# VHH binders against q9y6x5: the designs that were tried, part 74

Target 1, 379 residues: q9y6x5
Amino acid sequence: LPPKLLLVSFDGFRADYLKNYEFPHLQNFIKEGVLVEHVKNVFITKTFPNHYSIVTGLYEESHGIVANSMYDAVTKKHFSDSNDKDPFWWNEAVPIWVTNQLQENRSSAAAMWPGTDVPIHDTISSYFMNYNSSVSFEERLNNITMWLNNSNPPVTFATLYWEEPDASGHKYGPEDKENMSRVLKKIDDLIGDLVQRLKMLGLWENLNVIITSDHGMTQCSQDRLINLDSCIDHSYYTLIDLSPVAAILPKINRTEVYNKLKNCSPHMNVYLKEDIPNRFYYQHNDRIQPIILVADEGWTIVLNESSQKLGDHGYDNSLPSMHPFLAAHGPAFHKGYKHSTINIVDIYPMMCHILGLKPHPNNGTFGHTKCLLVDQWCI

## First folded at step 3 (VHH)

Design i21 (framework vhh_8dlx_2)
Fold by ESMFold2-Fast, scan of step 3:
Structure i21 (fold): chain B 379 residues (1-379), chain A 125 residues (1-125)
Amino acid sequence: as target 1 above (379 residues)
Amino acid sequence: EVQLVESGGGVVQPGRSLRLSCAASGFTFDDYAMHWVRQAPGKGLEWIGNIYHSGSTFYNPSLKSLVTISRDDSTNTLYLQMNSLRAEDTAIYYCARHETYYFRGSWETKYFDLWGKGTLVTVSS
């Protein structure tokens, strides 16, 4: 039987939550598996970009999902939550479920992972659920486990996505210990349910399971707002994305727009596209706008209004608050091993190795994940 | 029953102060930002201000020196304190709940999803 892998994402699970809250079920999972304490994600530290980086091994400028709200200057198309199913946006890369289905004629299954309900290069996940936030974790898990056991050709790669703790992180902020404790305890219970279901079905000892996330969360405040309307009039630009990374499309002279913005606030950096720091790997794509604004950690960019968010993400990917973790269990992984850090783009070539797939060209380094794997030399 | 009920309106003399109350029921009041909005006869809606659970307040700049918004989460009650009332303050005053929408990593303000029936304030000599 071919190797099988289940990839689980809890959106917005900041790495240091593991040290500040109790996770009895997750700790039992880690005890018999591996833990990577910090995963350095890609810039912008947002949901759609980082979920696509996990499954492609590419920086955002290479896979084309450069934000949760985008404008393509060549085709003049707009991407938002109302049109995320247009394959145009996803076709600049080949995600692992497409490779899994095409290289060895295996099946893939998906419960809500970004991109899995879209035909990419004319290939859609063999089994999938259309995105609906109202669908319970239990229903997503029931479908995934049914597909893992009852599919021909066999499901060898499966994904499971859950919106928490991101939704509550935005609403309450990560420093609200009472509300975050309740939310994180619920997530730990869901991990317990997942493990129990896999054990009851006889899958636990032979299935590789990765639990990870796309980004972290930082505390925001009504006292840390940058009002863009105090800097520049709306007639000078089109706003493509707002906060904490603003994407600005000038309607007039680019230099004049830049000059009005560059000294507007001490709490944001203003970049012409060609001046975006090389370390971000966020420059070489038509969907990256001529001017971007990057707010300092915990600052929110607004337009003559207050912000409801007490937590946010999207900030500089060097910030530890933006980092998720990775935990894994299964026949491919060592037991009781702890690793300090990997890059989020390293997950893709590791998963390809586990599944016996040839990876597409990518920005990950397989050597960074070798110590996690039983069939590899650590030194 | 999910509802907002305003009270404290009536006829008041110019130059006096008035406090309006809004009683919330049927939902977790302390999870929501709350707004005050008014409508003068023959005019459109005018936003007065809002208050977040954190206690942070934002006001219409034209009204900031004349009003104070507060809340008591223990009694599920929102307040609007108005000072130095003028004839121009004659209006129906509404409290409204602030709607937030979550879609895959985005929190957005969409609209006021729950309104009270309003309380009439008449400023007359």
Scores: ipSAE 0.017, ipTM 0.339, lowest interface PAE 6.1, mean pLDDT 89

Design i22 (framework vhh_8dlx_2)
Fold by ESMFold2-Fast, scan of step 3:
Structure i22 (fold): chain B 379 residues (1-379), chain A 125 residues (1-125)
Amino acid sequence: as target 1 above (379 residues)
Amino acid sequence: EVQLVESGGGVVQPGRSLRLSCAASGFTFDDYAMHWVRQAPGKGLEWIGNIYHSGSTFYNPSLKSLVTISRDDSTNTLYLQMNSLRAEDTAIYYCARHRTYYFRGSWETKYFDLWGKGTLVTVSS
């Protein structure tokens, strides 16, 4: 019987929330499974890029989803949420659900994971839900568990995406203990519901479940704004993405735009594309603009306005505030094992191993996740 | 009808104060951040400041000591209080709507998706 895997993402679940708040249901899950305390995500630390890195094992420059807002210099196409269903943007990589369906004719199921409602290389998830934020976690869970239990060919890979705690992290900021406590308790209750539903349906003992996230969250402030309009006139450039990583497409000489921006604020770094630090793996793609601006943690780039966001992400991926965690339970995983850190691109080859799939070439290192797995020797 | 209507403009003498109003109708006013923007003769648009649903305000630093933005959500009205008016404050004053909302892991912004027709303020020499 083929192994089965459910991959769950709680958007914006910062790793250190686990230290500062009580999670009785998640704690019970971890006691009988594994915990990776920090997952080092890819740059930029945004939702679409990191969700696609989890399921492809690739850096953003390699899979092509380089931001939540993009411009492709070769085709002159623009990407935003309104264009997210255009396969063009997603076709630079092969996500795990496509490989799962094409190897040995297995099925995949998806409740709103980014990319799963898009035909990628002419293959769409066998079962999927079109994105709709009004659909409850309960309804997403009901569909996923129905598909896991009642599909032919069998659903062997399933994904479930939930917008919290990201939405509340942006609205209140991660330092708002009263509001974040309420939000995180609700998430823990949803994890309890997930486990109870899987047990009730007879799925729990034979299903591998990964609970993870795409990024963390940092506190922002009206006192930490970088007004781009004070640096450079709009006539000199087209803005492709704003904050905290601004993507600048010059309308004049690139060097002239760079010189206007270079010394404008002590709280952002300005890079020509070829000077972007190699450690970011954010350079070799036509969707990365000629100049990028990277704000310091907690600083917001604005256009002659204030910001409503009290929390944000997208910052340097070396920052612990940008790191999510990974917890897992199931027949493939050890029980009661804690690991310090992995790279987010390592999740893909681990999942391929669990499912018995041959991974596409990727940037992950299987050795980094070996200690989590019962069928592997750990050094 | 979904609209913004500015009022309170006119001819004023230097050194005096003036309060502009912007009446909103046809939408849920308290879901939106509101802006004041002006355009002096022969010049581009100059942002004055904004006020969020929360009541938080941010001002153009060059104008901060001279203006106050407020809102009354019970009457769907935005206000701009201007003090110590000078000849260079002569402009058409616009109110504009701005919305920031959450969508699929992204914090989206609809900048200035609705504008008023403007109200002229003339400060005589």
Scores: ipSAE 0.047, ipTM 0.420, lowest interface PAE 4.8, mean pLDDT 90

Design i23 (framework vhh_8dlx_2)
Fold by ESMFold2-Fast, scan of step 3:
Structure i23 (fold): chain B 379 residues (1-379), chain A 125 residues (1-125)
Amino acid sequence: as target 1 above (379 residues)
Amino acid sequence: EVQLVESGGGVVQPGRSLRLSCAASGFTFDDYAMHWVRQAPGKGLEWIGNIYHSGSTFYNPSLKSLVTISRDDSTNTLYLQMNSLRAEDTAIYYCARHTTYYFRGSWETKYFDLWGKGTLVTVSS
C-alpha cells in the first residue's frame, strides 16, 4: 500500500517553549522519531501565509497568500477571514493535497488546515471539515482517523489544524509562565491522545506523522506602541493590514505618504515596495501594497488606541521568537535524531518525497531535510 | 439588561472642570477594558482614552494633559475627569466596552461591542 502521512499543526508553537516547559508526551514522540529545533518560517510570520508555505514549498510572494488581510490591486478584490473561500486567492500555487489527488488515484483528508475547504485549481480535499473554531480537537482527530482507515481511494495525505497555543499566546503573552504552562500541558495531553488513538486503530506503526507549527510568539506591551495616527491622517491612505506589518495603499501621491511615514518612529522600518529587503522574499506580488511598515520585535502599530494583545507574531523571520519546531515519527524517519534548523519551505519537497509525489517547482531544498529520512544518505 | 449609561454632561464655562460617569449593568464590569470616545457636532468620532480591568490607562496624546480616566469596580462605574475645558471640547461623550476575539491566527484587539447613548457637554463662550 502507498505511504501515508499525517501533518499536524499547533498554531503559534514557539520553538523555545520546548526548553522552558515540560512535554512528556511530545518528548516520547521525539525519542522514537526526529526533532528539528528551529524552523525558519517565511515573511510575514502570520498564520495563513506560513500554513500555505508548508504545503506548497513557496515564499508568500510566489503562492499569493501574503497576509491574513489582503488587497489585490489588479482585480480590486479584498481578502479577510470573512471571505477566505474565494479560490482566486489560493490559485497562485498547487498545494500538496491537490498534487496527491491528481498524480495517482489517492485521496486527501483535512481537519481545518487553511485552504483545504476551498477548491484550488478545481480540486478540493477529498474529505474535509469547514472551518469552525468550536469543533474540538477530539472531533477533528476522530474524523481524520476514520478517513485514514475507511476510504477508497485510500487517504494517503491528511492534515489536522489546532488554534492553540496561538490564541492563548496572544491573550496572555508567551512570558506568562502560569497561563502558558497550563495551555502547553493541555497541548501535550492532546499529543498523547493523538498517539494513543493511532495505536488503538492500528495506524501508528505504518503512518508518518509530522507535528509542526507556522510561527512563534513574542511578548508585547503597552510601553511599545507605535501610533500611526500621530504620523499621518486617515484621509491620505487606505489601511489593508495593521500590525506588526502595516500594508498601506496611498489615496494621494505615494512619495508624499512615504515622506510622512519614513521618520515617524525609531521602532518601525518604512519601505517602498521596491525597497523591501531581498532576504524577506516579499516583493513580487500584486497583493503586496506600495508601502509596507515593519515594526520592531514586540512593538505594536495602533490607530490612536491601546492594544489588548499581550503576544503577537508577524515580525522579521530572522527572529528566533518567530520560529516554530518540527517533530516527526514513522517509517520514513530516523529514531532519536536531532537536527538544528530547516526552512519552512523545505517541508514540502520532503513530504513529496515521502509520498512518492513529483513536487511542483518550489523554494525548498530537499538536501536540508535528507538527514531526517531513513532512505537517504546524510550529506 | 446589558447596558452602559453616561451622565454628568451639561453646559459648562471655559476653563472649568467636569467629571462624567458611565454606569455599567448586566455584565461583569471588572472583566472588561473600557473606553471614552467623543463626537463634536458635524465631525467624526475622536478616541479619548481607555482603562484596562487592571486599572492601567492609555490616552490620546492630544488630550493626555487634559483628561484622566478611572474606574470603580465595586459600583460598576467608569469616570472621565476633564480639566481646563475649551469650546472645542463641546461634544457628545460616549463610553464603550472593548472586547477582543480570535479567529484562526487573526487576533482583533479593537472591537467596541457595547456603547452608551452618550451625554452632551457644551462649553459656552
Scores: ipSAE 0.016, ipTM 0.313, lowest interface PAE 6.7, mean pLDDT 89

Design i24 (framework vhh_8dlx_2)
Fold by ESMFold2-Fast, scan of step 3:
Structure i24 (fold): chain B 379 residues (1-379), chain A 125 residues (1-125)
Amino acid sequence: as target 1 above (379 residues)
Amino acid sequence: EVQLVESGGGVVQPGRSLRLSCAASGFTFDDYAMHWVRQAPGKGLEWIGNIYHSGSTFYNPSLKSLVTISRDDSTNTLYLQMNSLRAEDTAIYYCARHKVYYFRGSWETKYFDLWGKGTLVTVSS
């Protein structure tokens, strides 16, 4: 029988939550599996970009989902919530579910992972749920497990996405111990439900399960705002994305807009596209705007308004607060092994190896994850 | 029946105060941030300020000493208190909502997706 993999994402699950809160169900999962303490994600540290990097192994400049709000300079298209299902935005890469369906006679299943409700290179996940935040974790899990057991050709790759703890991280901030304790306990209970369901259905011993996240969360404040309207008038530019990475499309000369923005705030770095630090791998794509503003950790860029966010992400990917973790269990993984750090782009070639798929060219390094796997030499 | 209705406009003498109201109906008012925007004769729209469901306010710096925005979520009403009115404050005053929502890991805002019809304030001596 071909190997099977379930990839689970809890959006915005900051790595150090594991050290500051109790997770009895997750700890039992890790005890008989592996833990990667930090996953270094891609810049910008946002949901759509990092979820697509997990399943493609590519930096954002290479896969084309460079932000949650985008403008394409060549086609003049805008990416927004109403246009997120346009295949145009997703076609610069081949995600693992497409490869899974095309290289072997296999099916993929998806409960709301970004991109899975979109035909990419004319291929959509064999089984999928259209995005709807009102659908419970239980219903998503029921559909995934039904498809894993009752599909022809067999489902070998499945994904499950959950919006917490990101939604609560934004609302309360990650330093609100009372509210975050409540939210994280509920997530741990959902992990317990997941394991119990897989055991009851006879899937647990033969299924590889990865639990990970796309980014972390940092504390924001009404005392840490950068008012862009104090720097430059709206008539000089079109705003493509705002905070904490602002994407600026000039309506006048680019250097004039840059000069109005530079030195406006000590808590914001202003980059011409060609001057964006190479370590970000955030330059070589038409959807990256001519001027990018990068706020310091915990600072929010606003337009003559206050911010409702008490927590946010999107910041520099070198910040530990932006890092998620990865835990895994199953026949492909060692038991009781702890690893310090991998890059988020390394997950894709590891998953391809587990499924026996030939990876598309990618920015991940298989060697970084080999110590997690029973069929690999770690030395 | 989703609507915003402004009231309290009229003719007022320079130096006096005026309170505008905006009545919201057909939606959950305390899920939305609310804005005041004005348009003087022959000029473009000028943003006055906003108030979030938390009660936090942010004002146009040029106007912040002259105005106060408040809300009463129990009556679904937004208020604009204006003090020391000047001839240049003559305008049609609009209330507008902005939606804050969570979508796929994003805390998004949609500005001005619903406007009132406006209320005219004329400041003349």
Scores: ipSAE 0.092, ipTM 0.502, lowest interface PAE 4.2, mean pLDDT 90
Fold by OpenDDE, second read of step 4:
Structure i24 (fold): chain B 379 residues (1-379), chain A 125 residues (1-125)
Amino acid sequence: as target 1 above (379 residues)
Amino acid sequence: EVQLVESGGGVVQPGRSLRLSCAASGFTFDDYAMHWVRQAPGKGLEWIGNIYHSGSTFYNPSLKSLVTISRDDSTNTLYLQMNSLRAEDTAIYYCARHKVYYFRGSWETKYFDLWGKGTLVTVSS
């Protein structure tokens, strides 16, 4: 039988939640598998970019999903959470579910993973759910497991996406122990349900399962706000993305816009596109705007307009608060092994290896994950 | 009927304090962020601040030191406390509701879907 892999994402699951809260089900999952304690994600540390990096092995500048909100100046197209179904945005890379179907003539399945409800390179997942936040985890899980068990050609790669604890992290802030404890308990229960479902269907021993996340969460406060309207008039620029990394499209001379913003706050770095630090790998794409603003950890960029959050993400990807974790179980993985850190782009070549796929050119390093795999030497 | 009704406006001298009220009818604050917005003569709308269902408050940084937003759930009333009023604070003050929803990756708001008629505050010596 061909190897099978289920990739599960709990959005916004900060790595240190594992240290600060109890996860009986997840800990059992880890005990029988492997854990990477910290995953260094890609800049910016947002949902769409990082999820696409997981399944492509590419930095954001390379796969072209550079934010949750994007603008292309040539085509004048906009990308957003509610407007993400144009293949134009996704076609700069080939995600693993497409590779899985094209290289091996297998089937892929997806439950609401970003990009899975869009034809990419004229290929869409054989089985998929259109995104709907109202659909329960149970329903998503039922569909995924049904497809894994009953499909022809067989589903060998599947993705499952869940919105928590990100939603609650934004709402309550990660430092709200009472509310976050409740939320994280629910997440652990869902993991329990997942494991139980797989066992009930006889999939547990043969299915490789990765549980991971795209980013963490940092505490925000009303006392840590950067108001752009205090620095520059709205008529001088178009805002493409706001916080904590703002993407600025000047309507006047770029230098003038830059000069108005460069001293706006001591808690915000202002970069011309060409001056973006190399370590971000966030420069070589036309979808990156001429000026970006990067708020310090816990600071929020605002306009004289509505909703702020108690928690947010998107900050510098070197910050521990932005890092997710990775746990895995299955025949491809060791049992009871813990690893300190990997890069999020390293997941892609690992998954390709597990599935027997030839990876597309990517930024990941397969060597970083060798210690997780039973068929590899741990150096 | 779903509505917001502002009250408490009037003429006030500089340096004084004023508390505005917004009575909500036909809905509860559970799914909404409640906002205060003002419009000075000849100027555009200016966001003052909001309060979420959780009770968390956020303010315009320019006005934070001068305003406090609160609510009374028992009476379904929103409040705006303003201190040390200045002439430039002369405006029509509106309360508005904003439905908050989560969309992959972030809490979002669509638009203000309900406004009060506003209450005029005139700061004059």
Scores: ipSAE 0.117, ipTM 0.558, lowest interface PAE 2.2, mean pLDDT 93

Design i25 (framework vhh_8dlx_2)
Fold by ESMFold2-Fast, scan of step 3:
Structure i25 (fold): chain B 379 residues (1-379), chain A 125 residues (1-125)
Amino acid sequence: as target 1 above (379 residues)
Amino acid sequence: EVQLVESGGGVVQPGRSLRLSCAASGFTFDDYAMHWVRQAPGKGLEWIGNIYHSGSTFYNPSLKSLVTISRDDSTNTLYLQMNSLRAEDTAIYYCARHKRYYFRGSWETKYFDLWGKGTLVTVSS
């Protein structure tokens, strides 16, 4: 029987939530599995970029999903919202579900992971759900487990996406212990439901399950706003993305726009595209704009208005507040092993190894994750 | 039942002051940011400003010295104080409830999900 993998994402699950709150169901999962305490994600620390990095093993400049809002300078296309289904945006990489379907006589299944409802290189996930936030976790789980048990060719790779705790992190901020405690307890209960469902269906013993996230969350405030309108008039540029990383397309001379922006606030860095720090791996793509503004942690860029966000993400990927965790259980994984840190791009080659797939060229390093796996020798 | 009702409009002379009110009902008023928006005859919508529960306000820079927005959460009422009224201030004035659209780990869209019917202000001699 071929190995099977279920990849689960709880959007915006900051790693240090594990230290500040109790997760009895998640702790039971980890006790007989593995925990990676911090996952260093890619810049920018946003949902679509990081979810696509998990399944491709590539930095954003290489896979082409460089933000949740994008403009392509070569084709003049706009990614108008994060549910854009034009394959053009997704075709700069090959995600693992496509590789899974093309290398072997295998199927993939998806409950709303970004990109899974799009034909990428003329291949769409064998089973999928169109994104709809009103669909319950239980309904997503029911579909995934049905497809794992009742598919021909067999489903060997499945994904499940859930919007919390990100939505509540934005609304309340991560420092609101009362509201975040309630939200995180509900997530732990959903993890309990997941494990129980897999056990009842006879899937638990032979299924590899990864629970992870794309980014963390940091506290924002009405006292930490950068008003872009106080720096530059709307007539001088087109705004492609706003906060906390602003993507600026100049309508006049680029140097003049840069000079108007560079000294506007001590709480943001202004970069010409060629001056973006190499450590971000955020430079070599036509969808990265000529000028990028990067707000300091907890600062929000606005256009002459207040912000309703009490929490946000998108900030520098070196910040621990931006880091998620990874937990895993199944026949491929050691039991009771704790690891400190991996890079988010390392998840892809590890998943390819578990599934017996040849990975496409990628930015991950298999050696970083081998200590998690029973079939690998590690020190 | 869920509604916003503006009041206080009418015909006023240039140079005078006017206070508009917006009464909210059917929802938890203090959970929402509130906005004032106006539309002059034959023109598009112009944003005036907003106010959060904390009392934090942001204004259209062209109007900042001429208007003040305030709220009374105990009476579920939003106010717009206008000073030194000009002929170009003739417009229908709307209050609006501010909702961020959450989509896949992002507050992608800012939109107004509830509007009042508007109150007409005519600045004329």
Scores: ipSAE 0.015, ipTM 0.331, lowest interface PAE 7.1, mean pLDDT 89

Design i26 (framework vhh_8dlx_2)
Fold by ESMFold2-Fast, scan of step 3:
Structure i26 (fold): chain B 379 residues (1-379), chain A 125 residues (1-125)
Amino acid sequence: as target 1 above (379 residues)
Amino acid sequence: EVQLVESGGGVVQPGRSLRLSCAASGFTFDDYAMHWVRQAPGKGLEWIGNIYHSGSTFYNPSLKSLVTISRDDSTNTLYLQMNSLRAEDTAIYYCARHKTVYFRGSWETKYFDLWGKGTLVTVSS
């Protein structure tokens, strides 16, 4: 019987929340499993890009989901994460559920992971839920566990996505101890429910479970705004994405737009596409715009309007505030092992190894995750 | 019932000050940013300003020196203090609840989802 893996994401779960709040259920999970304290995500540190990097092992410039709002200069298509399901946007990579379904007689199941409701290379997840934020965690979990136990061909790869603590992180900011304490306690209770459901159904001892996230969260303020309209008129450019990484498509000469922006704020870096730092791996894709603005941590780019966000993400991926964690439990994983850091792109080749799949070419390094696995020699 | 009720309007002489109140009920008031908006006779809506749940305020630049927005979360009340009233300040004044839509890692800001019925302020001698 093939090995099984459940991949769970709690959107926006900043790694240092684990040190600043109590998580009794998550700590019990980690005690008999593994913890990676920091996962270095890909730039830009946004939901759609990083969720797709987890399941492809690729940098954003390689998989093509380069932001939550995109414009493709070659085809002149526009993407919004709220309404666009065109396979065009997703077809620059092969996510793990597609590989899982194509290499052997196996099924995949998905509760709302980004991309799982889209046919990619003519293959959609065998079982999936249409995205609806009103659907409870319990209903998502009920569907996933039903599919894991009652599918032919068997479901060997399953994903589960939950919007918190990202939504509350944006609303309250990560430094609001009172409100974040309530939100994170609820998440820990959901982790407890997950473990108890898997035990009740006889899945716990033979299922590999990964709990991770796509990014962290940093504190924003009405005192830290960059008003783009004070720097440049709307007639000079088309705005593709705003904050904290603005994607600028010039309507006039690119150098003229750059010169109007480059010294506009001491709290924003302005890059011509070819000058974007190599360490970001955010340059070689037609969906990356000619000028990119990167706000400093905690600064928000606005257009003559107030910002409602007290927390945000999307910032430089070297910032610890942008890092999630990874915890895992199951027959593939050691018990009671702690690891300091992996790259988010390393998760894909590790998952392929666990499932016995041949990975597509990717930017991950299997060696970085070997120490987590019982069947590997760790030196 | 989920509602906003404005009060404190009426006829006032030019040059005087006036404080409007907005009483919120049926929802967790301290979870929401709140706005003040006005509409003069025969004109469109004019945004006055807002106050976040944190207490931070943002104002229409053309009105900033003339108005102050505050809130009392213990009584679920929003306030608009207006100074040096002019004839052109004659309008129906509305309080409104801020709406943000969250869709799977994306925040879309919608300005208002709940409005009061408005309170009329007439500035005349």
Scores: ipSAE 0.018, ipTM 0.367, lowest interface PAE 5.9, mean pLDDT 90

